# Designs tried in a protein design chat: VHH binders against TBC1 domain family member whacked (wkd). Part 34

Target 1, 363 residues: TBC1 domain family member whacked (wkd), of Drosophila melanogaster (Fruit fly) (q9vgl8)
Amino acid sequence: MATAPRSLDTISLCSTVSSCPDRNGFYGGFQRTDKPKEPLSKAQIIAREKKWLYMIDNWSIYMSKNYKKIRDRCRKGIPKSVRPKAWFYLSGAYLLKKKNPNVYNELLEKPGNPTTIEEIKKDKHRQFPFHEMFLDEQKVGQIELFNVLKAYSIYNPKVGFCQAQAPIAAFLLMHLPAEDAFWVFVSVCDVYLQDYFIPGLEVIQNDAGILEGLLKKTCPPVYRHLQKHKVEPLLYMTDWFLCAMTRTLPWETLLRVWDCFLAEGIRVIFKVALVIIGASLSRHKVRKTCTGLCETLAVLRSPEEHIVEEEFIINNMMRLNLRVEDFQIEHTRQKARRAKQKAQQEAESSGSGNGHRRNMPTL
Short names: E, the ipSAE of ESMFold2; O, the ipSAE of OpenDDE; V2, 0.75 times the mean of E and O plus 0.25 times the DockQ between their complexes.

## First folded at step 19 (VHH)

Design f3 (framework vhh_4orz_3; at its last look DockQ between E and O 0.01; V2 from the best seeds 0.00; counts 0 for: pae O 11.1 > 2, placed apart)
Fold by ESMFold2, look of step 19:
Structure f3 (fold): chain B 363 residues (1-363), chain A 119 residues (1-119)
Amino acid sequence: as target 1 above (363 residues)
Amino acid sequence: EVQLVESGGGLVQAGGSLRLFCAASGFTFSEYWMAWLRQAPGKRREWVALIYSGGSTFYAKSVKDRFTISRDNAKNTVSLQMNSLKPEDTAIYFCAKDSYFRLGDFDSWGQGTQVTVSS
C-alpha cells in the first residue's frame, strides 16, 4: 500500500502561520488579510470618532428621538476605536449589565450541567484558532470563552449550549471585556436571534422558508435554479444565520455587517444572504456549471472574493428591492403554510389508528 | 481514514417502513454534522436529512414528518427511520459526513444502500 499521508507537525505550523499577526490579530486562516486598508484622513477619522462619542454620551436621547441618525452612522461603518463601546450600547447590553450588576460573577460560581460543560470545552478549542486570543488552551481568550458560554448555559437553561453560539461569543470577546461581552451575547442570543438556539432548532427552519420566498422575489432565475436542483435554503443558510456570519465573511466585511446587524436586527442577515446567493448564481455561465446539489453548494459555500468585499456587501444589501412589508408578508405566508401542514399531519395520524395489515391483490 | 458503511436497504411496498443504519469510523464522530442523501436513477444526489452533534434535526421538504434521523455517539452510528414510503423515495441512500466548518460541505460518504418502493 502507499505511504500514509504526512501528519501535521511543528514545521508545517510554522510554514502556514505568519510570525506576526495582521492588524486584526490573525496569524493565519481565511480571515487574515495582508491587503492594506484604504486610508481615510486622520481628520476624517477623528471627526467620526467625535460624533460617535457624543452619541454614546447622549445615548438614551438618540435612541428615543433620533434613531435614524444612529442607524445611518452604523451603515457608514463604526470607527475601530469606538466600535466595542458602540456595540455595547447598540445591543442594549449597557442596560442589561446595569440591571444585573452581580449576575455574571454569580453564574461563574455555579457548576453548570456536566454534559454541557464537556461540549463547551470541546468547541472552544475550534474557535478562531489562528487568532492571537485563541491560539491555545492557556490563552485568556479560551478561558474567557469557556466562562461566557458556561454562564449563558446557566442563565438560559431552556437553550443551554448550542455549538453555533461559540463563534459568536468568541467574536465578541475579541472586542469587549468578558462581562460586557457576556451581556452583548445574551442580547444577541435572546433578542436578535430569539429562540434560534432552543433544542430542535425550529426557528431557523422557518426562517429558511422566509429566505426562500424573499429569494423568489429578489432573484427569480436563481430561485428557479435552486428549485430545479433541490437545493433547499437549510443546506447553505443554517451556518450563516446561526453563527451570525462570524464564520462566513472576511473580517472587515463581518465588522461592517455587525455594525448594521446590531442597529437593524435579523433583516440584515437576510439581506446579506440574499446578496451572496444572488451574486454567486446570477450569471448563466455559473448556473450552467451547477448541474447538481454538490456543485451548486460549492459555489454558495465559497463565494468569489469580490462578492464578499465590504463595500459590495453593504451597497448591494441597501439596493435590494425589499421593504419591511415584504418580510412580514413572507413571515405570514410561512406561518400559514406550517399551520396547514400540522393540521394535515394530525388528520393523517388520527386516521391511522388500527394495526390491521392491508390486503393486497396478487398480481 | 474516514469510512461510512450504510445498511438496512431493501424492497418494501408503498406505505411501508424501513430503517437504515450507518456505521462511522476514522474521525471524531461526535463533533460532526451527519447527513443522509439519496440518488434516484437518472437524477443527481439530493439531501434527505441532517443531524447536528447536539441532536437537532433538519429534513428536506419531501420527507419531513415521514423520516426521522437519529444518532448514537457512543456507537458512532446514524440511522434513518423511513415511514409512509412512496415510490418516489426509491433511490440509493448515502450516509455523509459534513465538514466541521461549513454546513452542506459533505466531504465523505459511503457506497450507499438501495431502497426500492413498489407501487
Scores: ipSAE 0.128, ipTM 0.639, lowest interface PAE 6.4, mean pLDDT 84
Fold by OpenDDE, look of step 19:
Structure f3 (fold): chain B 363 residues (1-363), chain A 119 residues (1-119)
Amino acid sequence: as target 1 above (363 residues)
Amino acid sequence: EVQLVESGGGLVQAGGSLRLFCAASGFTFSEYWMAWLRQAPGKRREWVALIYSGGSTFYAKSVKDRFTISRDNAKNTVSLQMNSLKPEDTAIYFCAKDSYFRLGDFDSWGQGTQVTVSS
């Protein structure tokens, strides 16, 4: 009696569906928030908006000469009103769109791969089911989600469609018009998360090694705990990395993380992961209660609310004393490790072939 | 020097309410997360409530919906409103400053104030 694989779908969707959406369009789910955001003063918001608009108008100059200012402003959080435009520029999507006029529309007219289309259709309804844009198939969100994913699958046939892409595309469509969302999505998939969606997950395996190495550096006690219980990064990081945290973080936290992610790249996802892992298992008491793989994974997959809170994530991410060089060093180490493993496997496979020509005695 | 001075503790009957206060000095109060910790007899110190510099609040499951943490940055004070107190809430309560160096670590706390809830 083959026990049917328990469908990963039981993200405990907090069942309380409200009749009214929250400020972000959610009727329910873990990303719904009724907590008032301490509003910046109207004056402060306007001032920040003006600064962003000015930067966007002078984007090439700022990116070339004043990238630090852009980065720092992203770290402070992008105002809601300018966030779509800011993301469009930060991702380089504005250049992609400019270089490829009407390409999106052309892609929409193409039939695509029938198998891929069917896969997209199966998955589109699973994306943010409590958000006003995605409540049903007739909603604009699901329609545009299909269009963006289809268009991308045709645009990049090497990748086609990966299920992990769907929440990213949906998330972008909540902020951007479909064509703009498409180009940001292209940038995210082809540049920011390059080769993540290729069959075999080789890149994420490498990144698992990097994450582990960084964890060893930043939080040795937690690293040792994970090693002791054989908790490999791939068991918990896959959903975080492949979806760029879109399914993991509360909405306000996700927005802030993406502000940084688009400015600073995949390193931000690593840092966020390190904060979550470190904070979740930092307490000795918690580690003591995690007596095995399952318990540890449960803690990592269900972080406490304060750990994933916006201020907590951003502040602790900024405190991670990880330089670009640290990532490079770890990347180099992982590459070398993999090369060695491959060489060993090849040597073992070549050595096993020569033994068994023992001489059958001529009777 | 960082100073944290707790006040407002006392004896209260079950179901009653208390409000604890903490006066902070010796650091830029508005920049730090603050917490209330408690230690019951024979038990380890545990966090009760946390308030971030931005005002976000978090509570231990045991006190959720009963306790409210607040801060006044102008006065350098943190408060803990405790409602529907239970005998299990009997402890020494400490005002604590976040260290910023380690996740969830507190580098300073006061002498504490005794809260006793009688059945």
Scores: ipSAE 0.009, ipTM 0.253, lowest interface PAE 11.1, mean pLDDT 87
ESMFold2 (binder alone), look of step 19: mean pLDDT 83; pTM 0.845

Design g1 (from m5 with S100K; framework vhh_7nfr_2; at its last look DockQ between E and O 0.56; V2 from the best seeds 0.79)
Fold by ESMFold2, look of step 19:
Structure g1 (fold): chain B 363 residues (1-363), chain A 120 residues (1-120)
Amino acid sequence: as target 1 above (363 residues)
Amino acid sequence: QVQLQESGGGLVQPGGSLRLSCAASGFTFSEYWMSWVRQAPGEGREWVSSIYGSGGSTFYAKSVKGRFTIARDNVKNTLYLLMDSLKSDDTAVYYCAKDKYFRLGDFDSWGQGTQVTVSS
């Protein structure tokens, strides 16, 4: 059982029993669920667990010779009991840990940048406040969260700490021991979400353009509606992408999306976003009510429950009319757009060493 | 109590410049995304620009990119919008907005707005 130091207000957020967590450890919040989970028999679960353990025991062979089987089994969902180990292998964290013996502990011994440490201390208390691991400062989850974020900030000082990283680290600590969680976190931040967290946040701006182009292809009426009302993607997708959906999806959907994300990469996040945008605004009746910025953002921020259900998200993600080439085309278009924009900015700033330059910061 | 007070609006000619300010109080200013949002007569609100942290992370709407500059002074708790190459289409009430903690696009506090009018 858990005893929270917080007031009775936290206990009252639990289902009809104010002191009980759900099967995933949540006392409240939108990620809590009281719904029955099991769509598979116990025998089916055990069979899938055995297949996953066999694949993990032969990981390099499957990765090199039969990756499609790994991918397809991720798409079906990783059994809960083996998911942490599967994520450790899918992310490549097992290799990172093997190649870097004792590095995590060495990083914890370093003092870190004082400003960054203060930012981490302020932010760590905000993560999953209704989850049993993070209820208060005496919980090991809060201590481990600080340690993982501090270690990373020293490991990659180019990034330091971005607030969006905290929910990712906390999410991983719910599944993995601290050092293992650290190496999965390093892989996610440095490979899967490469350069997302560098100060300036320039990469997410490029990906917003890619998402917009993909939306034009997959959901033209929704794309036209958002263009007409000048609702730009950075306002609804930035949190989704920077936090890897950890603050966006119901828990069971989030787990399934991450099963796919660790196997297939950032394209999964794009596809999930397209499903949410398309399904939320597909009906003309809904678009008629979204004639303004705040109304549209509210719909996208709080999608109807059926849209974010596990099987809806996974099945519709798989049904999108998107090929690998479509992502490559949009990436190339955004690279060209950025180069053109940079050249235009340089041309407009050329030729004068004095006076007003339009678009120059005065501050 | 969160308070946001815009200032610096007025009448300008097309092609002119204007600087808006927003004085912020009642929260830890440096920890939040801050945004400018505008509303032209008879239209819905339109996002203009957002800024996070010490000012290195800036986002701009397509309609203003290259013409407007967002900035913040975390010592003075003040948000700025430098507007250059103004057009009649920029005529609007400009609002300063605070997002929920690290939730860009989830605005929880607004100023009263300042009128910008670009005559043509």
Scores: ipSAE 0.813, ipTM 0.928, lowest interface PAE 0.8, mean pLDDT 87
Fold by OpenDDE, look of step 19:
Structure g1 (fold): chain B 363 residues (1-363), chain A 120 residues (1-120)
Amino acid sequence: as target 1 above (363 residues)
Amino acid sequence: QVQLQESGGGLVQPGGSLRLSCAASGFTFSEYWMSWVRQAPGEGREWVSSIYGSGGSTFYAKSVKGRFTIARDNVKNTLYLLMDSLKSDDTAVYYCAKDKYFRLGDFDSWGQGTQVTVSS
């Protein structure tokens, strides 16, 4: 009985698999980079590290009185050496861990939901298959990934497990010990991406309206193009938002985006999405070649390399000039719109019920 | 090889209902987003609806929201589209599409389509 070859979903592996990992642990895939990073001077790196360590040692004071400095330093990028600790503090995971001593270990001892466990097992090998930590099932990365996802599914049974969580957990495990990664993951899922992973995915559907409204404001020509071709945000934003860009951005860009994301919240993901969408479709010539749904989606899913570069994303994200109030306004607008739609549907359903009381003749 | 076969199309009056089916084979059906996409005569393709692998999450285009219901039977490897309150503007060829793994809107396989005509 010939075991049917498991259809390796060919991720478009331009997979020149190298014999050696890159500086980030990748043997291949789109997140592998051989480009030298423009080196900050050693002195600059050390100076930044010292500043971060000092902030972390005085974290409560900085968060309460000097949040602007934290934010600005995140926007400049967190040094690699302090990034794990910085993320642990930025996310509030250090408080969660402190409040819940041994909870992670207790969760590991619990059996979990059998169905959820099987789902996690099916998906764990698909996460960063070209990274040294996740190359095979015997690697520590896959083991810890299973543990973190299982633990979370028990910790928050309302969510359980969503496939979109797996790349986030894997990404965190590349930077943090398993328990610390778990608490950062809890913070990301329960606070930063609150209710995103609930069955039905209602939150992202709501946020699709927000993204569309913000796009209308920031890039009217692109908005009109998407409307013309009936390209709705859910078709391109779902994997971006649910995975917090972990599967979308080059590695260095992703790190910088996460530095900002942990400091400033989900608004960063919106801004990054707006930059990608706006830049990808900004040129009239490109819009002319996008004659329909599939062509437009293809452009959005495969942005030009320069659009997803670290400095391009960060600089343009800062230039969007979107305030917190702009998000609130759009959120309120979308809420009102949904309420109106629901009321219309209820009115239409109630109106159809009154017609067919055919008077059965009393025999 | 991935195969998608649509059925259930036909002629229906405005306000009527129709049920489309798509039989899927050649892949692990339950692991993928599945979508319906339609194309009216002389128009481009329009996304209609998508459903997650487990069936617990459904998305609808603005044009069909509240009227159409997408469903799936993972045991039968079948995708469904229940269309209620049909309008003339719903006249199109309806295609079943398979999305790439965890990439909604990244369609990698298509059926041949089934014709839906809404006319008085």
Scores: ipSAE 0.919, ipTM 0.974, lowest interface PAE 0.5, mean pLDDT 91
ESMFold2 (binder alone), look of step 19: mean pLDDT 81; pTM 0.829

Design g2 (from m5 with S54R; framework vhh_7nfr_2; at its last look DockQ between E and O 0.67; V2 from the best seeds 0.80)
Fold by ESMFold2, look of step 19:
Structure g2 (fold): chain B 363 residues (1-363), chain A 120 residues (1-120)
Amino acid sequence: as target 1 above (363 residues)
Amino acid sequence: QVQLQESGGGLVQPGGSLRLSCAASGFTFSEYWMSWVRQAPGEGREWVSSIYGRGGSTFYAKSVKGRFTIARDNVKNTLYLLMDSLKSDDTAVYYCAKDSYFRLGDFDSWGQGTQVTVSS
């Protein structure tokens, strides 16, 4: 237990691992931390825990009559002891599980698509390789990860399995029992990230355009730099959004972002992305060193530690000058752009398809 | 150990077409994003297109969308770029690049490039 993790598949080792896990279960990797975060007194923590437990006991009333209170408490951070239960309620998984008794176990008994099963087996070994839950095939975490992903692929065959879903499912299993994690996973994939995982990945391409438009509004000099060097959003944002930041953020920041994400939806992911992009490239001195594509991507892929710290991310995402209307405006612009492209495509197909001027292709 | 070798470049008149190929080895080709990136004389590198191995999702830079088609053959471990309606500003060295596990934009391995020249 106190030894460095080893993989059954002889996966290449990172340069640094520890002989014992941190308080979150990590033996290594960027999400490991040896220094506890303790900004609140024990009395403050207990008070917040009591407020959360009361709110959960009265959940339907708060959801219907005082959702602002739920949101505000999520923004302050959910106490560690209550967080798994809070996420279960925030996501609506509580209701999903209640309405679907035995469905998870029934899905586990089904064989699944053989090709999908093989893809899941490959990807489950890549998730959090330095975390104690996922060290080898015999760990409960690996077994439960396979089960959750297989069950989902049968539950929603329109999606099947997308590689980006594996880190989300693994992340949830670190917090929740398998069946509860499954229903939170269903909610995240089908509601919060609706249609993100349908083969073709067309929805993320639309959201890349939305992000670009929002960047133009919130940080014009950074937007202009990215345009100048032809650094398009899909290059840096695709895994941020598809994996819901689970591979991007330090652990404590990730937990806080998910507290907000489950309360407020995809707009939180957009806001976190805008903070990272803006802060990473806001200084003219930094933009001067980013003379091309690769240099600029390197800055965005490895943001400075202070930029991804918990309080920096939370405070700055709440300070962004963005309203719900701004997101809707950009969504409408992207819909208009797609309609224009479709009309152009249909005009080209009509011209090509009339046959009167068609030449025979040659090799 | 990763090896990427481009081919298929050459001289083409404006409006012409070319097909580029990239032979890949030393990794499980079908599991990674593969990209084309180009570099014009005196310019920085410019992303052109990417394709994911599972499911074949394709992304295109604004400058080439509608004119270029990225494709892959996971049996032959070969990446393709079909370029139509070529313009003088498409003149560049075209590189094949491999990304890291499900993260586009890392470009952790590169080929040596193949020259495409669109005469003016």
Scores: ipSAE 0.750, ipTM 0.908, lowest interface PAE 1.1, mean pLDDT 86
Fold by OpenDDE, look of step 19:
Order: sequence, then structure tokens, then C-alpha cells
Structure g2 (fold): chain B 363 residues (1-363), chain A 120 residues (1-120)
Amino acid sequence: as target 1 above (363 residues)
Amino acid sequence: QVQLQESGGGLVQPGGSLRLSCAASGFTFSEYWMSWVRQAPGEGREWVSSIYGRGGSTFYAKSVKGRFTIARDNVKNTLYLLMDSLKSDDTAVYYCAKDSYFRLGDFDSWGQGTQVTVSS
């Protein structure tokens, strides 16, 4: 009985798997980095750590009176040593945990939905397969990933489980203990990405309109190119937004983006997307080579390395002159547009119903 | 090997309806996004609709939203496109496409296509 070869989705395994993990725990894959990070001086690191610890100890005061300092420090990047604690506080997870003592453990004891459990089992091994925590099913990472996802699916039955949540949960488990990761994950799914994971994925469809509107404002030549080739945002933004860039960005860039994301919300994801789209298609020469849908999507899915570098993303994100008001305006515009479209569809459906009451003659 | 086979294309009058089918094989159908893409004569490829493997979330291009319905039968490994209120501009070869795992719009496999002609 020849065991059918498991179709290994050949993730292009051409990344040389090293015998040793990198500084972030990766043996291979696109998130592995051997590039030395320009080291902040030890003194600078210590100074930043002290500042963060002080802020955390005085968190309520800083959040209420000095949020700008928190934001600015997140934009500069959170020191590795304090990042877990910082994320726990930034996300509000510390309050959730405090308000819900032992809830995580209670959720672990509950039977989940059998279908959801099977879906989680199918997906857990696909998350960061080159990271030391997730190499195999016996690793603590895969075990805790299952637990966090199961717990969440029970905690929020409206969402249950979405495949796109798995990389987010795995990413958090790399930085936080399981229970803390769970509460940060709850915050991310229920607050930061509110309703993103509801069946039907309506929120991301709405946000596609927002992204398109913002792109029209920030990068008109790129917008026109995408319109010409009928490349709609859902075709390239879905994995970016649903996964909060966890599968898209190099590791160091991802960390910096998440520092900002937890401080400033989903607007950061929009800005990062706008930077990637704008930079990838900014050159007229590149747009000329993108003669259609597939070519354009290929460029967006495989941005040049310098476009996704940490400093490039952060600097250009900050240069995007997009205010909170700009997002609100675009949101309102898109809402009005959807309302108009719905009204038109209802009018067309009501108009077609009146014609064919042919009076059958009463014989 | 991934195989996608479209069927159900034909000639239809404006305002008419047509149902396309795509039979899929060679992969775990339920785990992937599936898409319809069309190509009109002399034009580039245009995305029409996509459906998620789990939960049945559906996306539609602006040009077909409210008129077309994408569906899938994971037991039969079949993708469907119900096209209502057809217009002349809907005339195209319609392709079934398999997306890569977790990446909508990353089309890794294509069918041969089926011709849809909307004419009076």
C-alpha cells in the first residue's frame, strides 16, 4: 500500500536551512536574517529600557497624559528585552488578564468545536515552520499555538477560528508566555482587527475601498495603473491585513511595525501597505513592465528588498501625510458609496418583479 | 498534478443567466482560495470573483458585484459561478484559477477556460 506522498506545498524550500538558528530563532525562510543589526550602544539600549520600564510602572498616567511619548518611543522601536511587556501593556492585555483571572485555564479545559479543532490542527504546522519553536508537533510552540487558538475560538464563538489568525498567534507566542499571548491575541482580534475574522470577511472588503481611496490620494500614478489593469485591493491586501503583515515583512521590519501597530492601531497597517504599493510601482519603468493583472500582482507580492527594510518602511510611513481625519473622511465616503450601491441593487431587483404578472385569463 | 476543467460556457442573450463549473483535482480543494478570472478579446485578464476554502467567504470584482455568485462544493471538488443579468461586456473566456495557500490573488494554477458570449 504505497503511502501517497503528502503534497508538501513546496514553499520554495530553496532557502538554505542552516544548522544553527539566527538571532531570532529561524533556521531558514525569508524571515531569517544574518545581517548584523547596527548595534545601538549598550548605554543607549539601557537608557531606552529604563525609560520603558518607568513608563510601564506608570502606565495609566502615561496613557492618559503622555500618549505622545509612548507613540514616539514605539516609532523608534521597543528594546527587545522589554518588548514583550510593552506589547502586553500597549494592547491592553494586562487589563483583560486582570479582569479575567483563570479564564484562560478554564478555556483550555473546555472542549472546542470539533470542526474548529480539526482546522486548527491542520494549520498549526504551517506557521513559521523554520522557527525553532514550531519545527515539529512536539515543540512547545505548536502545542501552545493550538491551545491559544482553541481557547480563543471558545472565548469568541462569533469568530471561532480563521486561518489568518494562526500566524498572528504564533508570532505572539514567540514573544510572550501562552496566557499573555492569548490576551494580546484577544485584544488584536477583538479590538485592533475588530470583526475582521467574522465569516464573510466584510470588514476587509470595506477596508479595501478605504485603501484604494487613500492610494488615490497618496500615489495617483500607482492608483491609475491599478485601475487601468483592474487590480483591486482585495487581491493583494487580504493576507497583509488579515495576518497583520506577519507573513509579509522581514522579521526586523515586522517587529517595528508591530511596535507601531499596537500603539496606533490598524492605521499603521494601512500606511505600511501604502508604502509597499507606492514604492513597488512608483517607477514608471516598473509600471511599463506590468502589462496586466498577473504581472502587477507579482510585483506587489514580491517587493524589492529595500522597500520592506525596517528604516524604509518606518521613514516612509511617517512621511505619509495621512491624518486620522483622512481615514475618517475616506471611511465616510466608502460607507456612502456602499449605501448607494445597495440602493441601486434593491431598485433593480424591485423593478424586475412588476413586469410578468401576465393576467392568466380565467377560463 | 493540479487539474482545473471549466464547463458551462456558451451563447446567451443580454439579461440572461449562465452557470459555469470548474472541476478541480490533484490538491486538497477545501484548503485553497479559488478564483474566476476572465479575458475579453484583445484585453488583459480581469479578476471576477474569489471564494475561500473554509467558511465560504466570497469576494467580487466591482464590475460583477450584485450580478454574479461564486460558490463551491468541497465534496465534489467543484467551483461554480452563477452569472445573472449578463451584459455584452461580460463576453470573455472565463478561467478557473487556484490561489496559493493563504494568498488570494496568487494564482498558481489555471484551467483551459470556457467561452462566454453575450450577444443579441
Scores: ipSAE 0.925, ipTM 0.974, lowest interface PAE 0.5, mean pLDDT 91
ESMFold2 (binder alone), look of step 19: mean pLDDT 81; pTM 0.828

